VH-VL binders against FAD synthase (ribL). Designs and how they scored, part 3

Target 1, 153 residues: FAD synthase (ribL), of Halorubrum lacusprofundi (b9lsn4)
Amino acid sequence: MTRVVAQGTFDLLHPGHVHYLEDAATYGDELHAIVARRTNVTHKPAPILCAEQRRDMVAALTAVDEAHLGHPEDVFVPIQRLDPDVIVLGFDQHHDEADIAAALAERGIDCRVERASGRDPRYEDELLSSGDIVDRILKQRGSDCDGAREGQR

## First folded at step 3 (VH-VL)

Design fc06 (from f12 with heavy chain T28K, light chain N31K; framework fv_fasinumab)
Fold by ESMFold2-Fast, scan of step 3:
Structure fc06 (fold): chain C 153 residues (1-153), chain A 122 residues (1-122), chain B 107 residues (1-107)
Amino acid sequence: as target 1 above (153 residues)
Amino acid sequence: QVQLVQSGAEVKKPGASVKVSCKVSGYKFTGYYIHWVRQAPGKGLEWMGWINPNSGGTNYAQKFQGRVTMTEDTSTDTAYMELTSLRSEDTAVYYCARDLWFGSGSYSPDYWGQGTLVTVSS
Amino acid sequence: DIQMTQSPSSLSASAGDRVTITCRASQGIRKDLGWYQQKPGKAPKRLIYAASSLQSGVPSRFSGSGSGTEFTLTISSLQPEDLASYYCLQHNSYPRTFGQGTKVEIK
């Protein structure tokens, strides 16, 4: 039995997330997803949805056998606990496979690091990022509100 | 082996701009964030900001917002930090440093460049 | 901004001594803290990450402990080559902030 780990924030689910998880599942027999807590996300805007809801949505996907919350104190704790054979990075994640493997080895984790394939939009209006979905919502549903100009600068 | 090699020392007049480079080797440039940290003579370390070379995304300390610009050139594996409207208080050694970011976890910078002395004087 | 305060600002100790440096955060930072060594005229070198994890290649006499707001760097048996300034860095919140530094001198 080959255990695979995928990881991410998984805010608003989009087809890119589904593709990533489906591709990750092909690397082994059992796919576990680790979903980041808000307090662990400092490199981009905080996710819209709470961690438990994001975890439950990911857990509902057919490709995912189990979904887990990231550890509030140490993001590597779930990885050490799961002791995976393979970790699959997203296609556009900026981390090098060898560098991640080396960082994990320093923590006593010996696993293979692979990268998922990319996915092009399948139709003209397909959104493949949570940020793009949020931007669309703000453009189409944002309020015509003057309060900010009066109360804050 | 991991190396970050910075451009040479600069002497500038008040009001000028300076652009420091940081050329990396021994690892995948787009796999690590690059932080910029400065140190005035005889003083401690001060964080300026970081750039994600994969996306071009940046985060700057408020003190430098509007004066600092961090960029990358993936064809040459080089990060840049440009500081404008220089004052004598900007005299410092400027360092670039690499930072691993895996999943949603954060690390502190692990490998550092040798530093670039920028002197601002009339 | 999170303020990082180091204690002491400087110390002088003999080879073989046990040395401790404390770093205090103005608010909780979990274990998001690194320790750095800077020898005279050189760039900083990371000793510890995630508050207690030893950086590969760093001698085992260095250790880190703590979580939340109080952190300690320990050198179990001080060596002459440990003459340096030591800095803590929090990476829990933006902006990232360093402690003011602790200068370690060998008697």
Scores: ipSAE 0.012, ipTM 0.552, lowest interface PAE 8.7, mean pLDDT 84

Design fc07 (from f12 with heavy chain W101Y; framework fv_fasinumab)
Fold by ESMFold2-Fast, scan of step 3:
Structure fc07 (fold): chain C 153 residues (1-153), chain A 122 residues (1-122), chain B 107 residues (1-107)
Amino acid sequence: as target 1 above (153 residues)
Amino acid sequence: QVQLVQSGAEVKKPGASVKVSCKVSGYTFTGYYIHWVRQAPGKGLEWMGWINPNSGGTNYAQKFQGRVTMTEDTSTDTAYMELTSLRSEDTAVYYCARDLYFGSGSYSPDYWGQGTLVTVSS
Amino acid sequence: DIQMTQSPSSLSASAGDRVTITCRASQGIRNDLGWYQQKPGKAPKRLIYAASSLQSGVPSRFSGSGSGTEFTLTISSLQPEDLASYYCLQHNSYPRTFGQGTKVEIK
């Protein structure tokens, strides 16, 4: 039995997240998702929703067998605990598959590293990023002064 | 194949500054945090802080806050640690060490540089 | 700050002996603990990560155990090349903190 791990922030679920997880699930028999805590996010703005809610939403998706919270400092602690056969990186991840595989091997984890396919919008107004959704909310529901100020927290 | 090569030994007077370099090879520089750890003669290891070469973000131990600055140069795959207002108590071997940055976090350091002895004497 | 306390501070043992070093954290750190070996005049080398996982290339005579607040590094059959100082490191929270070290000498 092949165990697959996918990892992300999963703030404000959108079809891009669903595509990533569905693609990741095709690499094995069971898919585990690791959901980053706010303290794990250093490369982009902090997520709007709390980690537990994001985990519960991901856990409800058909493609996901189990969802886990990340470690406060790094995602490797749950990865070691799960001992996966495959880790599937998101399409937009910056690291090479080979670099991650080598780092895992140094830690005694014999794991393949694959990358999910990208996906084009299926219709003209489809939103495939949490940032685009936040921008849409601010534009349509808030004034520049009030909406931007409140949304930055 | 993974190598972290540090600059040579330095002798400084109290009040001076020192800047130690750590040139990496054999891996992707921006994929790993660089930790700085020092060891006074005959004593144990003391963590100073880390830098994320991908973002320039840093985290310093409170004891060194205000005196230490960690920087990177991605064009030469080199990390730097500068310590100012040197005291005799800063005499130590200073080590750089890499720590995997995967996703949004870091881990414990795995590969270390050879160390740089900094002697502060009057 | 999390305080890491090692015991013993030093020990002397014969080749072939079983050696144990203990590390105690002042608060729970789960399995966020590494063990490091430092031979005289050399940089530290990681032996164990995540409390019990052996670093690739490290001899199987080294093992780690424990979780929460009490951790042990064991050398099942001490070899002459194991003469070194050993350090634990917690990476559960900032600042990262090392134990004070245990010096292992061969009789």
Scores: ipSAE 0.007, ipTM 0.526, lowest interface PAE 9.5, mean pLDDT 83

Design fc08 (from f12 with heavy chain W101Y F102W; framework fv_fasinumab)
Fold by ESMFold2-Fast, scan of step 3:
Structure fc08 (fold): chain C 153 residues (1-153), chain A 122 residues (1-122), chain B 107 residues (1-107)
Amino acid sequence: as target 1 above (153 residues)
Amino acid sequence: QVQLVQSGAEVKKPGASVKVSCKVSGYTFTGYYIHWVRQAPGKGLEWMGWINPNSGGTNYAQKFQGRVTMTEDTSTDTAYMELTSLRSEDTAVYYCARDLYWGSGSYSPDYWGQGTLVTVSS
Amino acid sequence: DIQMTQSPSSLSASAGDRVTITCRASQGIRNDLGWYQQKPGKAPKRLIYAASSLQSGVPSRFSGSGSGTEFTLTISSLQPEDLASYYCLQHNSYPRTFGQGTKVEIK
């Protein structure tokens, strides 16, 4: 059996996440997804939803056999336990395949590193990022004059 | 080397409270959930609940709701289980055990503390 | 709550014998089952996780099988040090529930 690992934040699940996980699943027989905790996210704003909820949403997807929480400070801890044959990076993830492969080898994990394909929006209003979803919420449900509760004066 | 070391035996009167500690070493404390399991003399194992040391989140068995509180101290890598309003039927060995929580039911506790005997008698 | 039922409640066997313990769940739990050994006066030790995966450091004479509602723990060649109580644990849903235990005695 070929075990595949995918990793991401998966905040406010969108079709880009589904595409990534479906593509990752094609690399093997069993797909495990690792869902990053807030402490693992340093390059963008913290996720809106808690890690457990994001994990549960990912676990519900047909392509995913198991979903796991990341380690607070070391993303490789769950990967060592799973001992995968393949790790599939997201299309827009900033990690270099060679850097990830070197880190895995240093920890004794014999694993190849692949990258998922990207895709364009299929229609004008398709949202493929959590940031775009948050922006939509703020535009349609937020206050233009004050983002905080106004209160009675 | 993974170790979970629990506090020593305690004798309590009915109505008192007990707080058992579980100090971990040999792994990252916040990377694993801590389960609490008890065993009355000559009886089987009974799950009480777990705590996520990273978030402070807990899940308690309904039987212990309102009486049990699980906490952590990340500065000392120690988990605690406090049981209040003690009854004679709470006499048991109390165990802590670590669990790599890989999904909403996917893994079981792997390493256990040595146990703490709590005796409740009048 | 999911009820876990073990059989037999106790057994007595000789060194070298093959021993089988069964665990039945009241509803489907996939492969979310662990097997534990508890020697007299000691804490439980995990033998098997994910129904069939051997815990690191556990002798190969121990094996687990099953899925859904029926599970078995097998000791292929019983040794004197295997005198213990054995417990199954489901971790499919909360609350976690243990079987009532099987006491293995060696005569």
Scores: ipSAE 0.006, ipTM 0.511, lowest interface PAE 13.6, mean pLDDT 84

Design sa01 (from s04 with heavy chain S55K R100S; framework fv_disitamab)
Fold by ESMFold2-Fast, scan of step 3:
Structure sa01 (fold): chain C 153 residues (1-153), chain A 122 residues (1-122), chain B 105 residues (1-105)
Amino acid sequence: as target 1 above (153 residues)
Amino acid sequence: EVQLVQSGAEVKKPGATVKISCKVSGYTFTDYYIHWVQQAPGKGLEWMGRINPNKGGTYYAQKFQDKATITADKSTDTAYMELSSLRSEDTAVYFCARDSTYDFWSGAFDIWGQGTLVTVSS
Amino acid sequence: DIQMTQSPSSVSASVGDRVTITCRASQGISSWLAWYQQKPGKAPKLLIYAASSLQSGVPSRFSGSGSGTDFTLTISSLQPEDFATYYCQQANSFTFGGGTKVEIK
């Protein structure tokens, strides 16, 4: 039996996340997702939703057999516990497969590192990133109060 | 009142199979992982594996992955651990235990069953 | 595979003594370590989780410390009911230490 691990932040679940997890599931018999805590997130804005809620949303997806919270200090601790055969990186993740493989080997974890395929939008208005969703919310639902005219006499 | 109650002692011959139950009460069965721990006579504790009672996913220690099968029945709030091809080395007390948090990596076991002695004699 | 080395294997002590038990992990486990007490014929009882957090209902004479690879359980003033075997457990992949038997001097 082959065990696959996917990992990410999964803030504001979108079709890109679904594609990633579905593609990751094709590498083995069971898919475990590791959902990053706020302390694990670097080089990008903190997630909007709490880790437990993001984990529960991921856990509800058909492709995912189990979803887990990451370790606060070491992203590799849950990976070591799960002892996977394959780790599948997201298409847009900035981690190099060779660098991840080397880090796993240093920790005694014997698994291969793969990368998921990307996909194009299915329709003109489809959003495939949480950042784009946040930007859309701010643009369409941001404050429209006109403070510039207040106090002018 | 939160408790885990295990089935009674078993005496088996080599080559037999044994199935131990762990009945849960006082909390929502599907909210916490259940672990199994072996303790050979006069020896220490050894982790065997765990189950997610909600989805049925299991994870085993390498030593036990071809030996133990852990299952859960949501309709009866009961976890099970089955040992196949019993040998004298399997003689031990077996404990079930609840993970203290829902998140799988916490690993502290806050509520334990009373233990089930399995004796394998030829 | 993370190995947990627990010391000493046994210690003889008197009521009122300070007892110190150590646990060493073969690799870093941050603070993900629990301590258990087991009395003969009984299931283990959780004392400490996350290396230093006291489980509710456990007397304050029990304390845990450490991080990374070196951990300590301290019983500040041993009571008659504390004569038992103590185990550490790493929370990453659930390896237990070999146990320390605290027995009457």
Scores: ipSAE 0.006, ipTM 0.546, lowest interface PAE 9.9, mean pLDDT 84

Design sa02 (from s04 with heavy chain G57K; framework fv_disitamab)
Fold by ESMFold2-Fast, scan of step 3:
Structure sa02 (fold): chain C 153 residues (1-153), chain A 122 residues (1-122), chain B 105 residues (1-105)
Amino acid sequence: as target 1 above (153 residues)
Amino acid sequence: EVQLVQSGAEVKKPGATVKISCKVSGYTFTDYYIHWVQQAPGKGLEWMGRINPNSGKTYYAQKFQDKATITADKSTDTAYMELSSLRSEDTAVYFCARDRTYDFWSGAFDIWGQGTLVTVSS
Amino acid sequence: DIQMTQSPSSVSASVGDRVTITCRASQGISSWLAWYQQKPGKAPKLLIYAASSLQSGVPSRFSGSGSGTDFTLTISSLQPEDFATYYCQQANSFTFGGGTKVEIK
């Protein structure tokens, strides 16, 4: 059995997350997703939803065989324990495949590092980012002139 | 029903090699990690390493990296642990154990072999 | 490497006593801790996984608590069959505590 690991924050789910996980699943027989805790997120705003809820939502997706929470202090611990054959990085993740592979090898983890493809929006208003969803909420619910608040007198 | 059965006791001379088997039954061998644990006489438990029986991938405790070799034979549902260059300090009971699940959160060994005593003496 | 420190190393107790065993990790391990019971000449038996989850078939007098670095195994009312050595084990990189022997007083 070929075990694949995907990882991310998975705050507000959107079709970009679904595409990433579906693409990751094509690399093997079994897909495990690692969902970052708030303490693991240092390069962007903290997620809106708690880690357990984000994990449960990811676990419900058809492409995902199991979803796990990240380690609060060492992001490599779940990867080391799962002992995957392939780790699939998200399309927009900044790390180089070779650099991640070298870091994993130093931890005794012998696996391939691949990168998921991106995809284009399928329709005009499709949102492919949790940040875009948050921005839309703030625009439409933080303003009395938006259509979303029309009729809420 | 579900059980891990280990090979019998071994008496070896210093410098010898020993290979211990752990035959599984009652579940799908390739679905669970197998761990190996050493227990010296009158001492506590010490983790040695694990294997993914499906891929053959291993991970060892640093102390055992150059001493132990863990393998798995899918055709016979058997895991092995080989110790090389035996010294008197290697005298111990060796256990194989099944990881409860691949889920790192459980991280517990729910089914154990009966243990194999390896005695190293001149 | 994560060091696991158990205390006490041994405890003398009577049937009916409440026994508490403590395990401390040298760094945070969340809830990734298991507890085992080992009787002389036998393989260890899993009691608790994920710090507080009782393994099926284990009596309810056993309970685990804690998270991060400090963990406790409690036996609420010690029975004759509970005299054994107990070990904690962290699941990040698999190190065992030194063990606690529960002896007849």
Scores: ipSAE 0.008, ipTM 0.545, lowest interface PAE 9.3, mean pLDDT 84

Design sa03 (from s04 with heavy chain N54K; framework fv_disitamab)
Fold by ESMFold2-Fast, scan of step 3:
Structure sa03 (fold): chain C 153 residues (1-153), chain A 122 residues (1-122), chain B 105 residues (1-105)
Amino acid sequence: as target 1 above (153 residues)
Amino acid sequence: EVQLVQSGAEVKKPGATVKISCKVSGYTFTDYYIHWVQQAPGKGLEWMGRINPKSGGTYYAQKFQDKATITADKSTDTAYMELSSLRSEDTAVYFCARDRTYDFWSGAFDIWGQGTLVTVSS
Amino acid sequence: DIQMTQSPSSVSASVGDRVTITCRASQGISSWLAWYQQKPGKAPKLLIYAASSLQSGVPSRFSGSGSGTDFTLTISSLQPEDFATYYCQQANSFTFGGGTKVEIK
């Protein structure tokens, strides 16, 4: 039996996340997702939703057999425990497959590192990024700088 | 009352197989991992493996991966641990235990079965 | 495989003593360590999880500390019911320490 691990933040679940997890599931028989805590996120904006809620949303997806919270201090701890055959990186994740493989080997983890395919929007207004969703919210709901609130005018 | 109840003591001959049951009650069986722990007479605790009863997914300690088979039956809320090709060194008390929490990845075992003694003798 | 070295292997103590048991991991395990108490013929009982969190129903004289590789279980004032064997356990890949037997002096 082939065990696959996918990992990410999964803030504000969107079709890009679903595509990633479905593609990751094709690499083996059992897919485990590791959901990053806020403390694991250093080079992108902090997630809006708490880790437990993001985990529960990921766990509900058909492609995912189990979803786990990441370790607060060491992202490789859940990977060691799961002992996967394959780790599938997201299409837009900025980690080099060789660099991740080297880090895993240093920790005694022997598995393949693959990268998921990306996909294009299926229709004109489809959002495939949590950042784009946040930007849309800010644009449509406005900041309080004008002193007015929607529904109070 | 949250409870794990194991099957009774077994006496087996070398080369036999044994299957130990662990019936859970008082909580939702599929919400928690079940672990198995071996304790040889007069010795310490040794982790064998775990199962997720929801998925049937298993993870074993290297020493036990060719020796033990862990399964779960959702219809009866029962976890099982089977040992094959028994030898005298398999004589031990075997415990099942519930992982304290699914969500926090704590790996601490809060509810334990009473233990099952397996004796392997000629 | 992560090795857990527990010390001492046994300690003789009197009621009222402060007892300290240490556990060392061969590599960093953050705070993913539990402590158990086992009495002869009984299943282990969880005392401490996440290195320092007291399990509900466990007396406050038990406390855990440490992070990374070095961990300690302390019993601040030993009671007669505390004579038992104690085990640490790491949660990264599940190994137990060798145990510490707390015996009457």
Scores: ipSAE 0.007, ipTM 0.561, lowest interface PAE 10.3, mean pLDDT 85

Design sa04 (from s04 with light chain N92D; framework fv_disitamab)
Fold by ESMFold2-Fast, scan of step 3:
Structure sa04 (fold): chain C 153 residues (1-153), chain A 122 residues (1-122), chain B 105 residues (1-105)
Amino acid sequence: as target 1 above (153 residues)
Amino acid sequence: EVQLVQSGAEVKKPGATVKISCKVSGYTFTDYYIHWVQQAPGKGLEWMGRINPNSGGTYYAQKFQDKATITADKSTDTAYMELSSLRSEDTAVYFCARDRTYDFWSGAFDIWGQGTLVTVSS
Amino acid sequence: DIQMTQSPSSVSASVGDRVTITCRASQGISSWLAWYQQKPGKAPKLLIYAASSLQSGVPSRFSGSGSGTDFTLTISSLQPEDFATYYCQQADSFTFGGGTKVEIK
């Protein structure tokens, strides 16, 4: 059996996440998703939702055979335990396939690194990014950051 | 209280199929992996496989991949382990056990069923 | 597959003794090791998880140590209720050790 691993933060599920996981599933017989804990997330804002809730939402998706939480200190521990044949990176992930492959090889993990395809919005106002969803919430429901001093509007 | 209660002892003939149940109570069934462990008479513990009750996803020891089928029924908070093509070597106590953690990185079994003796005899 | 070698296979001990059981993995498993106690006719009971963390409700005389490939379970002062069989279990891909029977002598 070919075992595939997908990984990400999966904050505020959107159709882009579903597409990524569906595309990842096509690379093998069994798809496992690893959901990053807050301690695993660097360079970008912390997720809105807790890791367990994000894991549960991912686990509910048809394409996903099993969803796991990442290890608090070592992102490679779940990958080593799963021993996958393929790791599929998200279309918009800013990691180079060769860099990831080199890191895996140094850890003794022998698997292929692939990248999922992207997709275009299927209709007007389809949001394909957690960041876009947060921005939309702030615009329509949130505080006026520019008016912090006055706060009356 | 948190507990796992297994179905009663079974006596089967060679070639038969047996299905053991493991009913959970006192916690949210879908929040923890359930593992199955075999113990032959006078022998040690041998891990068979596990299931994520939320997704139905399974992972088996190589020895049991063609022998055991693990399933979960969320509506009844019950995990099952089915053994096919029974042989005398399958005579053992079978345990279900809950993974202590909500994820798989620690993998310790904190709550165990009482065990189900399966005897295969002709 | 990861093999777990447990030693000794049996030990005769008296109440008050310090008992040490060792477990060796055929490859590195970080700290992904648990220890269990099993009494005749009963299900196993979790003692230690993550190599050194004491499960709630387990007496402090039980302790675990080690990482990588070599692990130890220690019972600092053996009590009458501690005569049982002990198993280690690697939690990376789930293999049990062969067990250690702690007997009265």
Scores: ipSAE 0.006, ipTM 0.534, lowest interface PAE 9.9, mean pLDDT 84

Design sa05 (from s04 with light chain A91Y N92D; framework fv_disitamab)
Fold by ESMFold2-Fast, scan of step 3:
Structure sa05 (fold): chain C 153 residues (1-153), chain A 122 residues (1-122), chain B 105 residues (1-105)
Amino acid sequence: as target 1 above (153 residues)
Amino acid sequence: EVQLVQSGAEVKKPGATVKISCKVSGYTFTDYYIHWVQQAPGKGLEWMGRINPNSGGTYYAQKFQDKATITADKSTDTAYMELSSLRSEDTAVYFCARDRTYDFWSGAFDIWGQGTLVTVSS
Amino acid sequence: DIQMTQSPSSVSASVGDRVTITCRASQGISSWLAWYQQKPGKAPKLLIYAASSLQSGVPSRFSGSGSGTDFTLTISSLQPEDFATYYCQQYDSFTFGGGTKVEIK
């Protein structure tokens, strides 16, 4: 009936991703997740894991009905194809709801744009970001000089 | 059995308006996009536009944006395509078709209506 | 606007022949290409989607290949019921090729 789209990079799954997708799913009857390719990520360090693996991990989550890869040249192609009723932005996503709605309208897509609720840590030392996980790996296991090498794939 | 059944042939005069229906059965109407395709006599296929029957959201080919209006009625599982200000060049068979899936790799049309011939003659 | 060029425009072939139809996109479309068969007076029928995936119920003599800008539909051992016009379609933004008419006998 009501089709919801969530989108993100979903590198190194953590409870924040699960919360986002579960919250997004409450807006409709089916949830589609769009997983960004490395070339779609411009606002943070490149993802560690390849796009297909990130897509498969997201597809395995109970809240997600289907997971799709982003288009290499045009991030809106999967959104245009899915033609959703609601797009749910992540709590930490930098874009304003109105800006996303305007960009969608320019492409003939008229749907609601909502934002997921934030999640508080449930216990001390719970990690809710991929960046925090990477930082901990580098500090405990990695090289200060060559840790960036994995991000070049 | 999945079927798309279109309304019957129409003969119109130049300047008239025509509205073609596409009734679906055998699946959930709101789960799939419906596309409309024009085929002039002896010519090829030309995509006109599509609708999401759940939201009513539409997307049109530039050529048909001022010409065609696509709508959907969830209560009757029927999609419609209306052509305004008819000209002789609008004489064609018009097809409705279901998008195979909404998946990223889809967009192919797996089930088609039988077609509706619209003849615009003086 | 993505243009789709099909060749040949028409071909006359005998039953049992191998028929090859090509389709070229004016820009890269990955694998977002479908092939349709249309018989006279009938609606088109989906044969191939995602450039090479055979639609359920379509005979195995039909196959598709290609990616990016160059695509091919092959009919091995042409049958009488294969008389038809064939169309490619890119579904990044929904443009059809001009069609290839296959005349049998």
Scores: ipSAE 0.007, ipTM 0.522, lowest interface PAE 10.2, mean pLDDT 83

Design sa06 (from s04 with heavy chain G107D; framework fv_disitamab)
Fold by ESMFold2-Fast, scan of step 3:
Structure sa06 (fold): chain C 153 residues (1-153), chain A 122 residues (1-122), chain B 105 residues (1-105)
Amino acid sequence: as target 1 above (153 residues)
Amino acid sequence: EVQLVQSGAEVKKPGATVKISCKVSGYTFTDYYIHWVQQAPGKGLEWMGRINPNSGGTYYAQKFQDKATITADKSTDTAYMELSSLRSEDTAVYFCARDRTYDFWSDAFDIWGQGTLVTVSS
Amino acid sequence: DIQMTQSPSSVSASVGDRVTITCRASQGISSWLAWYQQKPGKAPKLLIYAASSLQSGVPSRFSGSGSGTDFTLTISSLQPEDFATYYCQQANSFTFGGGTKVEIK
C-alpha cells in the first residue's frame, strides 16, 4: 500500500487546498494530511482558526483518509511515524524536492518527494489564498478598514 | 527598516550575571525565531540557542543549556539572553539573529543584531 | 552533533582572483547550509542559503554549490570589499565552520 503525505497550515479552506489534496491523493492508495500547529507557523501571521478545527475540516475532505496535527517541537515526528512512500509539496512551495528528500533520508525515512500541479482561478471572484480571504474580510467587514464607510453609501 | 538592536557593552566580575536585550523592529516579532550566537575574541561563531517568540519555546546547544536563559517579551518586541555564573572564558561578543524563514524547514539567519561585547575580568 | 570542517583557515588573494572556500559536514545535511561574510567589528551578513540560493542584494560574483557533506563557496572575481572572514553553517542543528579569512596578498 502506497502512503502519501501532504502538509500545510490549511487556514480558511479554499479551492486551492482542495486541488492540492486531490492531486496529492493521485500519488498513492491513501492520503494523510499533516496540519501545522500555531507553534510551527512563524514566517507569516498566525492562523485564524485553531489547529484542531483546521485538522477536522481537512479530515472531512473526500480526498483525505486521515488528518494529523504536526508536532510542536519536531516537524519530522509525524512523518517518521507515518512512514510514507511519497510526500507531495504544494505547487507554490519554494523548497526543492531533492533537498527535502535528502533531509528525510538522513532521518531514515525512505520517501520520494513530488510537487502538486497548480490551479488558476476559474472565475473572476474565486479566491485561492487564505491571505486573499482575510484581505477581503477586512475590506468589506472589518472595523479596521476605512472602506467600511464607503460600504454605507 | 527591518533591524535588531542590542543593548550596550557590559563589564562584569567573575560569578556575576548579565542580561542582554535584542529589540526588533520593522516586522512582526512573533513571526520569526530569534537565535543567539557567541563569538569569543579572535574566534569563530558558536550557536547558543533559539526562541520562538510566539510560544516562548526554547532550544539550546548542550554547552549552553545550564549557562544561558533565553526569553522574549511580546509587549516590547524584545528577546533576552541571560548568562549566569560568569567566567573569564565567557568574554565574547554575543549576537542575536532572526531565522530567515520557518515554514516546514529551518533555513538561515538573515538579519543580525550589531553584537554586544561582554567582558569578564577581575 | 554535526561537525563542520572549513578549509582553508586563511587565504591571501588579490583583487580579481577567483577564491574558493570548502566546508565539509560530518554527516549528510542535504542542502541545509548557509554562508556568511563577517567584516572586522561587524555582525555576519547572510550570503547564501540552501547551499546555492543567493540572498537578495548579494552580488552575483558569490555562488554556492554542493549537497550532502561537501560544499563550496566561490567568489568569481574578488573585489576590495570582499576581504573578510567567511563562515559556513548547517541549518539542521546550527553548527558553524571554523571560518576562512580572505586577506590582501
Scores: ipSAE 0.007, ipTM 0.517, lowest interface PAE 9.4, mean pLDDT 83

